# VH-VL binders against Flagellar assembly factor FliW (fliW), part 5

Target 1, 154 residues: Flagellar assembly factor FliW (fliW), of Carboxydothermus hydrogenoformans (q3adg3)
Amino acid sequence: MFILRLFSPAFGEIEADESQIFSFPEGLPGFSHLKKFLLIRHRDNSPFFFLIAIDEPEIYFILIEPSRLLADYHVELSCEQQGLLHLSEETPVLSLNIVRIPPEAKEMIINLKAPVVFNLQEKIARQIILDADYPVRYPIPLSKVKEKADAGTK

## First folded at step 1 (VH-VL)

Design f11 (framework fv_flanvotumab)
Fold by ESMFold2-Fast, scan of step 1:
Structure f11 (fold): chain C 154 residues (1-154), chain A 119 residues (1-119), chain B 108 residues (1-108)
Amino acid sequence: as target 1 above (154 residues)
Amino acid sequence: QVQLVQSGSELKKPGASVKISCKASGYTFTSYDMNWVRQAPGQGLESMGWINTNTGNPTYAQGFTGRFVFSMDTSVSTAYLQISSLKAEDTAIYYCARDHYLGEAFDIWGQGTLVTVSS
Amino acid sequence: EIVLTQSPATLSLSPGERATLSCRASQSVYSYLAWYQQKPGQAPRLLIYDTSNRATGIPARFSGSGSGTDFTLTISSLEPEDFAVYYCQQRYNWPPETFGQGTKLEIK
């Protein structure tokens, strides 16, 4: 068991398991020099995740699990993209999308065109630009997010 | 291949209205939001707002409410900017611009439409 | 709204020289900063998005750097076609997306 301790300006002291650390071979757009990120779920059964750069913890992203809000959203990867992520038919995979929640907004904006796909077994992840014609700024009312988050709690 | 083509220049009297078109081709219109940017003579770029092409909902920046209307027609892959009750200060080049695939910039721009408001 | 301040307002250089253009934000925009080039009579052209990523077709001499509130566009060796007005833009806080006032790069 390996415990990582980080200080994040946004989140304070963070204690995390090594299993939550993912390698990003190409980093993320604008952050190609950042190759290791910590993935934390906001809370149990929350659709929200935080992705925090290990080497520069002031850099972080908010991600959402879109399938919990959008039943018709499907991430379909090409054979080349599957190869880059070392995916096989038995590999557990998590697909999340980066979101923005402007101050005082009643909507959050999801980038459905470019999900971040995580190989949960090999601990590698990449932001993939889908061939499908999904919107890059898809708004979801925050009230709808609350309804779905509450429905997920039993 | 991927391009935005805007309607031609307009010369209008104060109080008139104008409707500028921006026709998209070479990509799926509803996958990228359409932004409008104004550039007054000799000045810089000013964001006016955008229309979400998936929902049809417009969002206006400060100073562009009321007289300015963003609309679209998915069947012809065209976005529109309508300005009513034109004033001399509306004289500018108006650009439409597509969101980058990551949503962090405008990657494809129309050629611009010059709107001149004068007597 | 986030205000972007570009400096210098005008930069006069010769072909072959290195150009460094600054853009400062009134508050953090993280990496959500883009750079555009505009030549007289033309629409702006995207050069750099997400702080440091070159757009498709943009020559390697263009590079972007920075984070938070302080950003730089560098042109390593100026070509004659590079003399234009350059704008930075933030898309972290919207509405509205905001542009800087521009830096005019002109031939000495």
Scores: ipSAE 0.013, ipTM 0.599, lowest interface PAE 8.0, mean pLDDT 85

Design f2 (framework fv_flanvotumab)
Fold by ESMFold2-Fast, scan of step 1:
Structure f2 (fold): chain C 154 residues (1-154), chain A 119 residues (1-119), chain B 108 residues (1-108)
Amino acid sequence: as target 1 above (154 residues)
Amino acid sequence: QVQLVQSGSELKKPGASVKISCKASGYTFTSYAMNWVRQAPGQGLESMGWINTNTGNPTYAQGFTGRFVFSMDTSVSTAYLQISSLKAEDTAIYYCARVEYYDSAFDIWGQGTLVTVSS
Amino acid sequence: EIVLTQSPATLSLSPGERATLSCRASQSVSTYLAWYQQKPGQAPRLLIYDASNRATGIPARFSGSGSGTDFTLTISSLEPEDFAVYYCQQYSNWPPLTFGQGTKLEIK
């Protein structure tokens, strides 16, 4: 394995396997110039992930695994969207949603309209705007996040 | 204001069962998970697991499956630990402690309940 | 499970001295580590959370440091009431949440 060393102002020195690097062909909204991101799970079995821009490590996003919090949330991709991500029925996929946690926060805000979908085999990811009528700013109490995380690794 | 108050000491015979309580006050009971910690005489602290106070779902550490049951009653803001088929090795002080959210420390502890198992 | 090893097992010091207690994790816990103080006949009391943050009401003489696998609790100048057992705890990975075996701080 190849070890990437990265200094993040938020996380300090990070050592990661290059296999954790994902290409974002379109970047992310507001950051279209950033095409390579490091994906790190917060802890083993944590629903949280950090997505850190390789070229500008001061820029990072907090992502959450929505299945750990919302039983009725389903990510359904069109054939066109599956094509953009090089997905087949056999491709391992991870779907996460960007969250914002304000200072002094009692709530986190989840973007349910636009999940970030990762092709774990080809190391390509995209933020996909779903056809379903999900909110862009969905508040959830931090206490509920803690409670859902404690419920298991389903 | 914020406190956890546990039930009093218990003296039990081997094979009996015991149910200890942990009553919360001064905060929203369902916003914090309740953890159980055991301390045998002269020994250190041992995490037993916790109960999600919103869903009622328990999570047990490896050595505490089977005879140990975590439960709760939201209407009285109380968590319970039940131990069945008591053995002498269950003699210990049992603590409850709350956790603010899933990546935080135990900020408030109950005073402890001594369970003594002897004939 | 993540194993926490505390050293020394027993530390004998006099009031006014500096105490340094160590906690080592078998694998990285990032900064998800707490320190607790337990006096005889009492429940544990939270001293430090997230490796270096002092809990409410805890005197300034207590400080925590470290990240990853190596952590230290420092008491800059011991008071008589500080002689107790100290436990570290990780909340990075669970189940299980794990505690160290404890360091007994005793008067010399």
Scores: ipSAE 0.000, ipTM 0.491, lowest interface PAE 15.5, mean pLDDT 84

Design f3 (framework fv_flanvotumab)
Fold by ESMFold2-Fast, scan of step 1:
Structure f3 (fold): chain C 154 residues (1-154), chain A 119 residues (1-119), chain B 108 residues (1-108)
Amino acid sequence: as target 1 above (154 residues)
Amino acid sequence: QVQLVQSGSELKKPGASVKISCKASGYTFTDYAMNWVRQAPGQGLESMGWINTNTGNPTYAQGFTGRFVFSMDTSVSTAYLQISSLKAEDTAIYYCARGLDYGDYMDVWGQGTLVTVSS
Amino acid sequence: EIVLTQSPATLSLSPGERATLSCRASQSVSSYLAWYQQKPGQAPRLLIYDASKRATGIPARFSGSGSGTDFTLTISSLEPEDFAVYYCQQRSDWPPITFGQGTKLEIK
């Protein structure tokens, strides 16, 4: 059974439970006033997620699970960053990266420098700027993304 | 009419450099990647890589890093291939081609630019 | 890098006959394969993409089939203008894009 109903201009009526709602103490860059987001997986086993602002549902972000595309991409957090996310060795964590798909481009741009890290137990998340030298704009063809998505669902 | 028009043939000495242009018309230049493909005399097609026309970022295939530079100018809808320190083995026809799905298939091709490197 | 091997190297046929050209990949490319036609002195022309989809303006006599490692381009009834070199191309291991070595279709 679904607990909540939310209308998104981009996605229509959405039904979700409280386990999909995350608190963003600092919001996201450019959207510091938005503190609550709904995280939805595009479909079972899809590498894509949608992050929808509960207070302003017209605002959403597309996120991708980077391990499905980049085997050598590792999110290593400092002790300070782990503290900000209330992480311990036993905490289930999800790390996703925001992507931009320009309206007229045939590619997806992934921000590998600043993943969004989710504490699945305490339902808090933050965009973390990594110390590692990853690019802020990492382009990948949409065809390659579709290939990885299809492989995951077969 | 969607088309790509390349600059004319070049005859160069070893060690010289060349810059080939590829001017796009009939579509939005930044919507499609621009591929570069080489064909040596009597040989098949060889991908050199592509440039993202939205960001300007090039991606080079193995063997085409260093002496080869992809660039572009959005204001004139033109992509460029520069080859430095030319060698006889660079003698080939160089094609630009528009990539579908950001460079995975090439649906519109330039007419080709013959570069001959001889002493 | 994925290697594409085309066979035969040369195919000699007469107008009106059916042509079948093969492309074999060294590893699976799923359906991410295209076919190009190149006539002497001309740039290549896209015929088929995603293994079986005809490009805009390509006559119905051209068809593609296959998936994984084995692909076929079929021309149901050869016209005089079809005698050319044909290349397959994969995008599965992208980047880089790789081409087969080509099959020359020549008049008998």
Scores: ipSAE 0.000, ipTM 0.492, lowest interface PAE 14.4, mean pLDDT 83

Design f4 (framework fv_flanvotumab)
Fold by ESMFold2-Fast, scan of step 1:
Structure f4 (fold): chain C 154 residues (1-154), chain A 120 residues (1-120), chain B 108 residues (1-108)
Amino acid sequence: as target 1 above (154 residues)
Amino acid sequence: QVQLVQSGSELKKPGASVKISCKASGYTFTNYAMNWVRQAPGQGLESMGWINTYTGNPTYAQGFTGRFVFSMDTSVSTAYLQISSLKAEDTAIYYCARDTYSSGWYFDLWGQGTLVTVSS
Amino acid sequence: EIVLTQSPATLSLSPGERATLSCRASQSVGSYLAWYQQKPGQAPRLLIYDASNRATGIPARFSGSGSGTDFTLTISSLEPEDFAVYYCQQYNDWPPYTFGQGTKLEIK
C-alpha cells in the first residue's frame, strides 16, 4: 500500500510513506538478516535521521548528515562501490553516518570511516568502508551539533 | 607491530591503590576506543567501561564508578586504570582491549592482562 | 541490562568431533554479537564478530550463525588447541557491553 504503519518500541506508532523504505541488499554489517529499513528525518531541517528495521522495529540506528557539520568530510566512492549502489552521475544520493549518543553524554560519536550511502532513486543503501583514513570514532559536542543545525535553518 | 602491552602484576594490601598501564603501538592511538575488562579468579569476563581516546572522556559500566578511574596520555599512547581503596574482591586480571573499525564495539586487540592480588 | 546465557556450561568432546556452543540473549541484539576464545593463562582472542564474520587469522573450522536472540558458534572438527573457554559478547546496548558467562570446552 501507499502508507506504512509500524510500531517501534523507541518511537511508538509510525506512519510513513513507502518512499522512505530502503532495501539493504547485504543488510548492515552485523545485521545481514535485515534487508528493509525505514528512514525518517528527526525534524524538518534537522541533521539527524532514524533508520528503523521494518522486520525488527526494536532495532534502529541514529544517523547524521556529516556534510552539514564537517566541511572537510568527503565521501569518495570507488567505481566498484558506485556499481554496487547503482549510482550514475544524475542519481540523487544521500550519505549519512551512524552516531552513538550514550545516556548522559555531552558529545556525539560519529563513525566517519563507514558512511551509509542511499540511492534515493532506486531505494537501495549500503554501508561503505571508505579508503580514506577517517576515524571510526569522531567526537562532536552535542551543543555544537545543535548550534550548526539551527544556523542551517536561517 | 600492532599490540597492547600492560604493566606487570601487583600485590597490594586492602586500602592501597594501584595504577595499571596499557601502552598501544603500531596504530593511531586516538582512532580506537580503549576498553577495560575484569576477570576474577575462575570467573568470566566483565566489562568495566571504556575511554574515548580522542577526547579523554571515560564511560563506566554499572558497578565501576567511584573507586575506578580511566585516564590516558596521548603523548605516549597509553591508557590507565586506577583503583583506589583496594578490597579483596578487586583481586582479578585486568585487561585493556581495543574497539574495532566497524559500527560494532567488539574487541579485536587485547593486552596480555595485569594480575592484581589484594590480600592482607 | 541485556543478559547473555551460554549453554552448556561445560562441553566434553574428543578431538575430531563437532562442537556447537549456544548463546541466548534476554532481548534482541540484532547481529551485534562477538565470540572470544580464552586459553588458560592467556588473554581472550576474537574469533567471530557481527555474529558470523571470522576475525583475521581465525581458522575456517570456526563459524558463527544466528541473529536476534539466538546465536551459535560451531567448530566443525576439534583440534587439541581448541579446548578452551568460549565467551559471547553483545554490543547492541551502548554501554554496558555484556559477556556471557562462558562455555568450557574440555577433553572427554
Scores: ipSAE 0.007, ipTM 0.496, lowest interface PAE 13.8, mean pLDDT 83

Design f5 (framework fv_flanvotumab)
Fold by ESMFold2-Fast, scan of step 1:
Structure f5 (fold): chain C 154 residues (1-154), chain A 120 residues (1-120), chain B 108 residues (1-108)
Amino acid sequence: as target 1 above (154 residues)
Amino acid sequence: QVQLVQSGSELKKPGASVKISCKASGYTFTSYGMNWVRQAPGQGLESMGWINTNTGEPTYAQGFTGRFVFSMDTSVSTAYLQISSLKAEDTAIYYCARDLITFGGYFDYWGQGTLVTVSS
Amino acid sequence: EIVLTQSPATLSLSPGERATLSCRASQSVSSDLAWYQQKPGQAPRLLIYDASNRATGIPARFSGSGSGTDFTLTISSLEPEDFAVYYCQQYDNWPPLTFGQGTKLEIK
């Protein structure tokens, strides 16, 4: 078992299991040079995750598990996209969406068009542009996010 | 209030260089990407690319590699566009515009534009 | 590169009339389309995003519709200040972000 230790300006000293490390073959838009990220859940039963770049820990993303906020949101991948992620019927998959919280904003903005899909077995992930007609910028009031997050802990 | 204020107009000779600034205020500079858009006289809008204000990584559209450089200085919340070896075809109004970093997008706030005239 | 074609290139109408502007994409952009207004000597102004959502401060007479490859901007009753150039922009596929060539709305 290897233990990764890194210092993040946002999170301080982090000690993580190598199993939480994911390879991003294409990186993320605007961060093409970053190929390895650490995935951490904010807290038990939280819909929020942090994705921290291993090579540049000052860079991180906030992701949400959309099923707890948007019941009608479904991630359907083409055969080509499934191939890029090495997915089969038995592969455990996690799909998360990047969120932006603009400073002084009352809303969180979710990219529903391009989820980040994680192959939990092979530890690879990609941001996939869906064929479905989902918005790139879906605003949701922060008050509703807190309400739904709190309901989920019941 | 969100504002993007660009540097003043420039008159340059072919072969010279120019550096345009775009100073942001009223928001956290590193939470939004900064895009550059060109408009030649009597023409439409052309996306040049953008800079990730969190990392400093630029992304250039095809046709704007080489002579064009996007940079920034977080200490003064300012983005820069530098054009080297100026040509007459570079005569245009250059706009900076704010976008979310996540995944290319639409532009909610624009600078007033900087006219660059290249003539002998 | 996704090419956006706007039509007509020039639309001549009178105040009080309805304006309908078209934007066609060379391939599907889903609903990832924005509309901008540009008046002479000014920077563009965001009107519509995600095909149909009005930006903050934009009058109710402006509306957007469509998805996939065919999009429409409608101005229900033209005001004098609405005579300007209108651009559509896609953000489904990046880079590059692309704009249409523009539709000039002018007084008849």
Scores: ipSAE 0.006, ipTM 0.518, lowest interface PAE 10.6, mean pLDDT 84

Design f6 (framework fv_flanvotumab)
Fold by ESMFold2-Fast, scan of step 1:
Structure f6 (fold): chain C 154 residues (1-154), chain A 121 residues (1-121), chain B 108 residues (1-108)
Amino acid sequence: as target 1 above (154 residues)
Amino acid sequence: QVQLVQSGSELKKPGASVKISCKASGYTFTSYAMNWVRQAPGQGLESMGWINTDTGNPTYAQGFTGRFVFSMDTSVSTAYLQISSLKAEDTAIYYCAREGIAVAGYYFDYWGQGTLVTVSS
Amino acid sequence: EIVLTQSPATLSLSPGERATLSCRASQSVSSYLAWYQQKPGQAPRLLIYDASNRATGIPARFSGSGSGTDFTLTISSLEPEDFAVYYCQQRDNWPLYTFGQGTKLEIK
């Protein structure tokens, strides 16, 4: 089996399957020059993921699976947006949202307006600006994140 | 700048109670949870649980329910550990530690100097 | 609950040598692993958090690596002040955190 070895200042030496590499045709806002990212789930049952730039491993994003924390959050893509991601009715897809945890934070800030949608079959991903009126900066108390994540079947 | 200062050592008889304080300075007290760690003589570190300094809600690890109470007073930036009905097995150094938040979890970034509690008959 | 096993229990080395300390988890803790140093009569001190991130003020000779169940703390060239007890800690199974039993690093 082929193992990718990468050194990240934030995560140290990483060994990962090359199948976890995703192409970002337009990169991410502010990072249009970065086209390849490694997606790692924080732990087996965690809602958290890390997205690490292959070409500049000091650059990474923290992502969360929002459906595990927010029951009323739904990612509805237009036909045009589905086309950009090469999605069909049968395509496995993963939708995650970028989070920020500021210094001295009691809250995690989630960008609900612009999820990052992953085509798990073709290994391409894009940050999509939703038509729905979701906030770009949605605060969730860290204590509430733990309570909701541990709720099981809610 | 960040400091956690604990109360002095205690010598108690079995059945007595003790209250240990941990005074924080150099940061916003309510922004970080406070953890308690026990170390019996010649033994390793044992996590007891923590208190949410924003809400006041304590969480206890297995083995530290019942006789152990975590509390706090935001007005003086102080966390407290109370142990009731002291037993000889409670003889240990008790540490408070601040819980830092990182991308992959939590860690204890600053520690108090420790409070020795000796229980003897 | 997740059990952390450290090895060796005691490691005897001389200043200038490389030290390698192991911590194994009974089940995956991903990267939710920290390392602490404790000197006699002192409180523990954070060295490494999230498996490989060096804490503020910690010398470059200290490094951490690993993920999942196998973790290593390396001290590239021992200084006299490095002889202490080292503990690993996990916080994957909230709210019950656990420490390993410790590795004592002593002068040969």
Scores: ipSAE 0.005, ipTM 0.494, lowest interface PAE 12.1, mean pLDDT 82

Design f7 (framework fv_flanvotumab)
Fold by ESMFold2-Fast, scan of step 1:
Structure f7 (fold): chain C 154 residues (1-154), chain A 121 residues (1-121), chain B 108 residues (1-108)
Amino acid sequence: as target 1 above (154 residues)
Amino acid sequence: QVQLVQSGSELKKPGASVKISCKASGYTFTTYAMNWVRQAPGQGLESMGWINTNTGNPTYAQGFTGRFVFSMDTSVSTAYLQISSLKAEDTAIYYCARSYEYGDYEAFDIWGQGTLVTVSS
Amino acid sequence: EIVLTQSPATLSLSPGERATLSCRASQSIDSYLAWYQQKPGQAPRLLIYDASNRATGIPARFSGSGSGTDFTLTISSLEPEDFAVYYCQQYGSSPPYTFGQGTKLEIK
């Protein structure tokens, strides 16, 4: 119910519900000092999300919902990893993957090895290194991303 | 808070062996790879290789096989570099540095303070 | 092996001036390039990663640009503490990640 206001150089003035703030106990690689992030969906039905650091709003990540693009991609967590995220069989979970779009590239790069897993009930999240042998830099054509995004927004 | 602390300087004779430690604190040791970098007097940075802290598997750069051994002990969050049959050419500052091999952030964001190894008769 | 060549080897400037340091890769590394600063007697410090992103705590006067094979580190207005050696590093392929030979920034 609390309303958070922050200024992001990339997104301007943001007004968001404080309930959408997630705690990252270890931060993210390269950003271990950043423990609180705001998760916002790009738009209704979009596969894209933005993860913005509350304490340093110039720092943000683009995340994608992989199940909408890659049917064979499955996030299977070990018992230890489930414990770190306080997950039970009834816990609502969101799994997203960090993406990057290199300059002048025709492809988006998805990190399939290390998804960011969100416990939607307790508002904690972690980037988890999967036991499965997924690639860290998986290229996907931007045309395929647009095709799937357009289908999802219908 | 996140730190890599290396063992102290070493003075050795040619033919001796040395083992340098790099103790990690403030993060989960197995989440980041540990890299070793050498810097000879008055020279630049030279990558020696890395050890995957999750699997324990080392990878050596060309020129750093045989006499150089990367190892680790997860129970004390410490990585080790052992150099056997020391030569005068091994005189250098040796750094450890972490990198995230499971993501796009492969830059070395945290470094040890360096360990000076001097090999002379 | 991807080779990084830095130029100039030595750059002599005064405080307040703009510094421009170059790093060229022997083959395309996209934007997988980092810049480090090393002061005498100290370990290197990460300045820039992914060609253009400032690391945590790095002043805004430091900026990086470039992609593919040609990269630049710019210091918009030199402070006394900026006189150091600067190294570029690529991670466009599997480790171990190679460094350039360094550019020494010294007081004129």
Scores: ipSAE 0.024, ipTM 0.687, lowest interface PAE 6.5, mean pLDDT 87

Design f8 (framework fv_flanvotumab)
Fold by ESMFold2-Fast, scan of step 1:
Structure f8 (fold): chain C 154 residues (1-154), chain A 122 residues (1-122), chain B 108 residues (1-108)
Amino acid sequence: as target 1 above (154 residues)
Amino acid sequence: QVQLVQSGSELKKPGASVKISCKASGYSFTSYAMNWVRQAPGQGLESMGWINTNTGNPTYAQGFTGRFVFSMDTSVSTAYLQISSLKAEDTAIYYCAREVYDFWSGYSFDYWGQGTLVTVSS
Amino acid sequence: EIVLTQSPATLSLSPGERATLSCRASQSVSNYLAWYQQKPGQAPRLLIYGASNRATGIPARFSGSGSGTDFTLTISSLEPEDFAVYYCQQRSNWPPFTFGQGTKLEIK
């Protein structure tokens, strides 16, 4: 299997395999020129993921699996949105949401309106704006989220 | 090192309530979700749902809505399953199990409690 | 929900033989499938996770393979302690977890 080696200012030397690489046909908002990202997670059941741009490793996003924190959060995609992601009823899917941790804040802000949906079989992902009325800024106290937050943290 | 120890067997009458405990040790309790699995006599394993041990939020599988309540107490590293209005059909061994997730490998239950037998009989 | 169907329901073999157990999903689960062993009177024990990774402490005679909808658990040479019930389990990112109905491996 192909091994990718990157240097990330935030994470140091990263070694990853081909299966961790996802194509983003439209990139992400503000980064439409970046089409390939590396997705990594802590091995110990952390709800956090890091999405690192392969061509510009200085650019990364922190993602969370919202079902680990919000049992009533459901991602429902329209037929058109399913088509954009090449989804069928047999396709394994991962849905994550981008989070921000503002400087000196005691809260993490989750974008519940626009999850990043990953087609795990075809290795394609997109940020989808849901029809449901979820907030773009959903704060969760960090005191209630004591999971490991990044690959550099124990 | 990692252990899940469940409370002892229970014999209950129909209509009673039962609360089963699952005490975790040897790891950070809030870092792993706790799942509940039921096994009726002579039957297979049935997922009931889980509780996020960091937030306390439960998720119930279909069929376990209403009479079943997942809760926890972080101060004693213990998860609880409460079943109200017990019926004969609730007679089963109930297991707690620690959930491990990895993006590439998915979910699995790496450690299990020994099981708690709940018998509902008149 | 995704249904897991295990076959055969009962597999009768002798020690030293190779056992092959099947698990089929009603729709693709990629490689997100685990296998468990349960002996009478005991809690289940994790054998394989992510379709093909052996859990800690599991003997090398156990192996898993497959992807998508068709999975197998292989025991290369049966030991007496391997006669038990085996369950497959999946969860895609859309809940819930589901288990197969189990395959009972019994002495012939």
Scores: ipSAE 0.000, ipTM 0.519, lowest interface PAE 13.6, mean pLDDT 85

Design f9 (framework fv_flanvotumab)
Fold by ESMFold2-Fast, scan of step 1:
Structure f9 (fold): chain C 154 residues (1-154), chain A 118 residues (1-118), chain B 108 residues (1-108)
Amino acid sequence: as target 1 above (154 residues)
Amino acid sequence: QVQLVQSGSELKKPGASVKISCKASGYTFTEYAMNWVRQAPGQGLESMGWINTYTGNPTYAQGFTGRFVFSMDTSVSTAYLQISSLKAEDTAIYYCARESLYYGLDVWGQGTLVTVSS
Amino acid sequence: EIVLTQSPATLSLSPGERATLSCRASQSVSSYLAWYQQKPGQAPRLLIYDASNRATGIPARFSGSGSGTDFTLTISSLEPEDFAVYYCQQRSYWPPYTFGQGTKLEIK
C-alpha cells in the first residue's frame, strides 16, 4: 500500500499514489525550497492538473495541457535543457503550463513562455524558459475551457 | 439570437479614412475574440487578424500593420476596424467574425463593402 | 506561414452526386483545420471544425477527414443549396489564420 495522505486547505484530504510525486531539483521560481510535488489530474479527460507541494500543501499551482487548447503551441527544448531533464528520444514526457484563474475572472491566463516539463519515467520536472517568443500572459476564455472540461471523456 | 451586425457600405476617395463597426448581440461580448476577414472582388477570404475582446489587445496578420486599427467598446458590445490613407487595393468586403477557441469562426457579420475610387 | 492549397479550383457536379474537395497544407496542421461554405452575396458559414467535427446545425451529408497535411471535405449527396464556394482554414498558428483559395462547386 503506497497511498500518500495529505491535507490541503484548498482541496481537503487528498489520497494519492506515491508514483504521482515529482522531484523539482530547482523548485519553482519563488519557491526554490519546495523540491517535491504531487501531480493530480482534475478529472478524467480534464485539461487541468493540480501541482501540490508535499512539504507545504497550502501551496499549489493550477496547470493546463496547452495542446488541448492551442494548436500552434510547440515545446522545443535545447540540447542543454533536454540534458537537465534526462530526456532521450524514447522518454515519455508531459508538458504543462501554469495558469492563473482569478476569482470572478472571465479568462484564465496561461504562461506559454515557461512550460513545466515532466519526465514521466524518472519523475523529475523543471520549469523551462523557451527560446521562442511565446507570451507570459496569454488569455483564454474560462467559459470555453469549462465547456470543454464538462464535455466529459468523448 | 447570436448575431453580428455591421455598418453600411462606404464609398471613399484615395487618402481618406473609414471606420466600420460590428455590433454583437445575443452573447457576452468579452467571452469571444473578434476576427476581421477581407474579401477583395472576385477573390478568396483573407485573415486580417483579431482583437481580444476581454483585454482589448489586437493581433494583426502580415500586411495589415500600420494603416489598419482594430478597436472595441465593451459598453455597446461593438468592435471596430479603421483603415487610414485608403488605397484602391483596399476595395473589398470586410467581415467581422466571432472566434470560439474550440470551434473556430462560428458567427459572421453580413459584411461591409468599402469601395475606394476617385 | 502555412499555405493552404485547395483543389480542384472548380468542381462541376449534379444534384445527388458525391462531392470530394481537397485541402493540402504546406506543413502539418495536425487536426486543426476548419471548412467554411460561402454562397454568392452571403457571409461564410462554419461547416467543420478540427478536421472532422460538424458544426451545430450542419446536415449529416457533410463530413470532413484527414490530418497532418492532407484534408478532405465530402458531401455525400449534393442538394441544390450546396452549390457554393468552400474554403479551408488552418488553426495551428493561433491567430491570425490562413485560408485556402477556395473551391467553387457549381451545378453542371
Scores: ipSAE 0.006, ipTM 0.506, lowest interface PAE 12.7, mean pLDDT 83

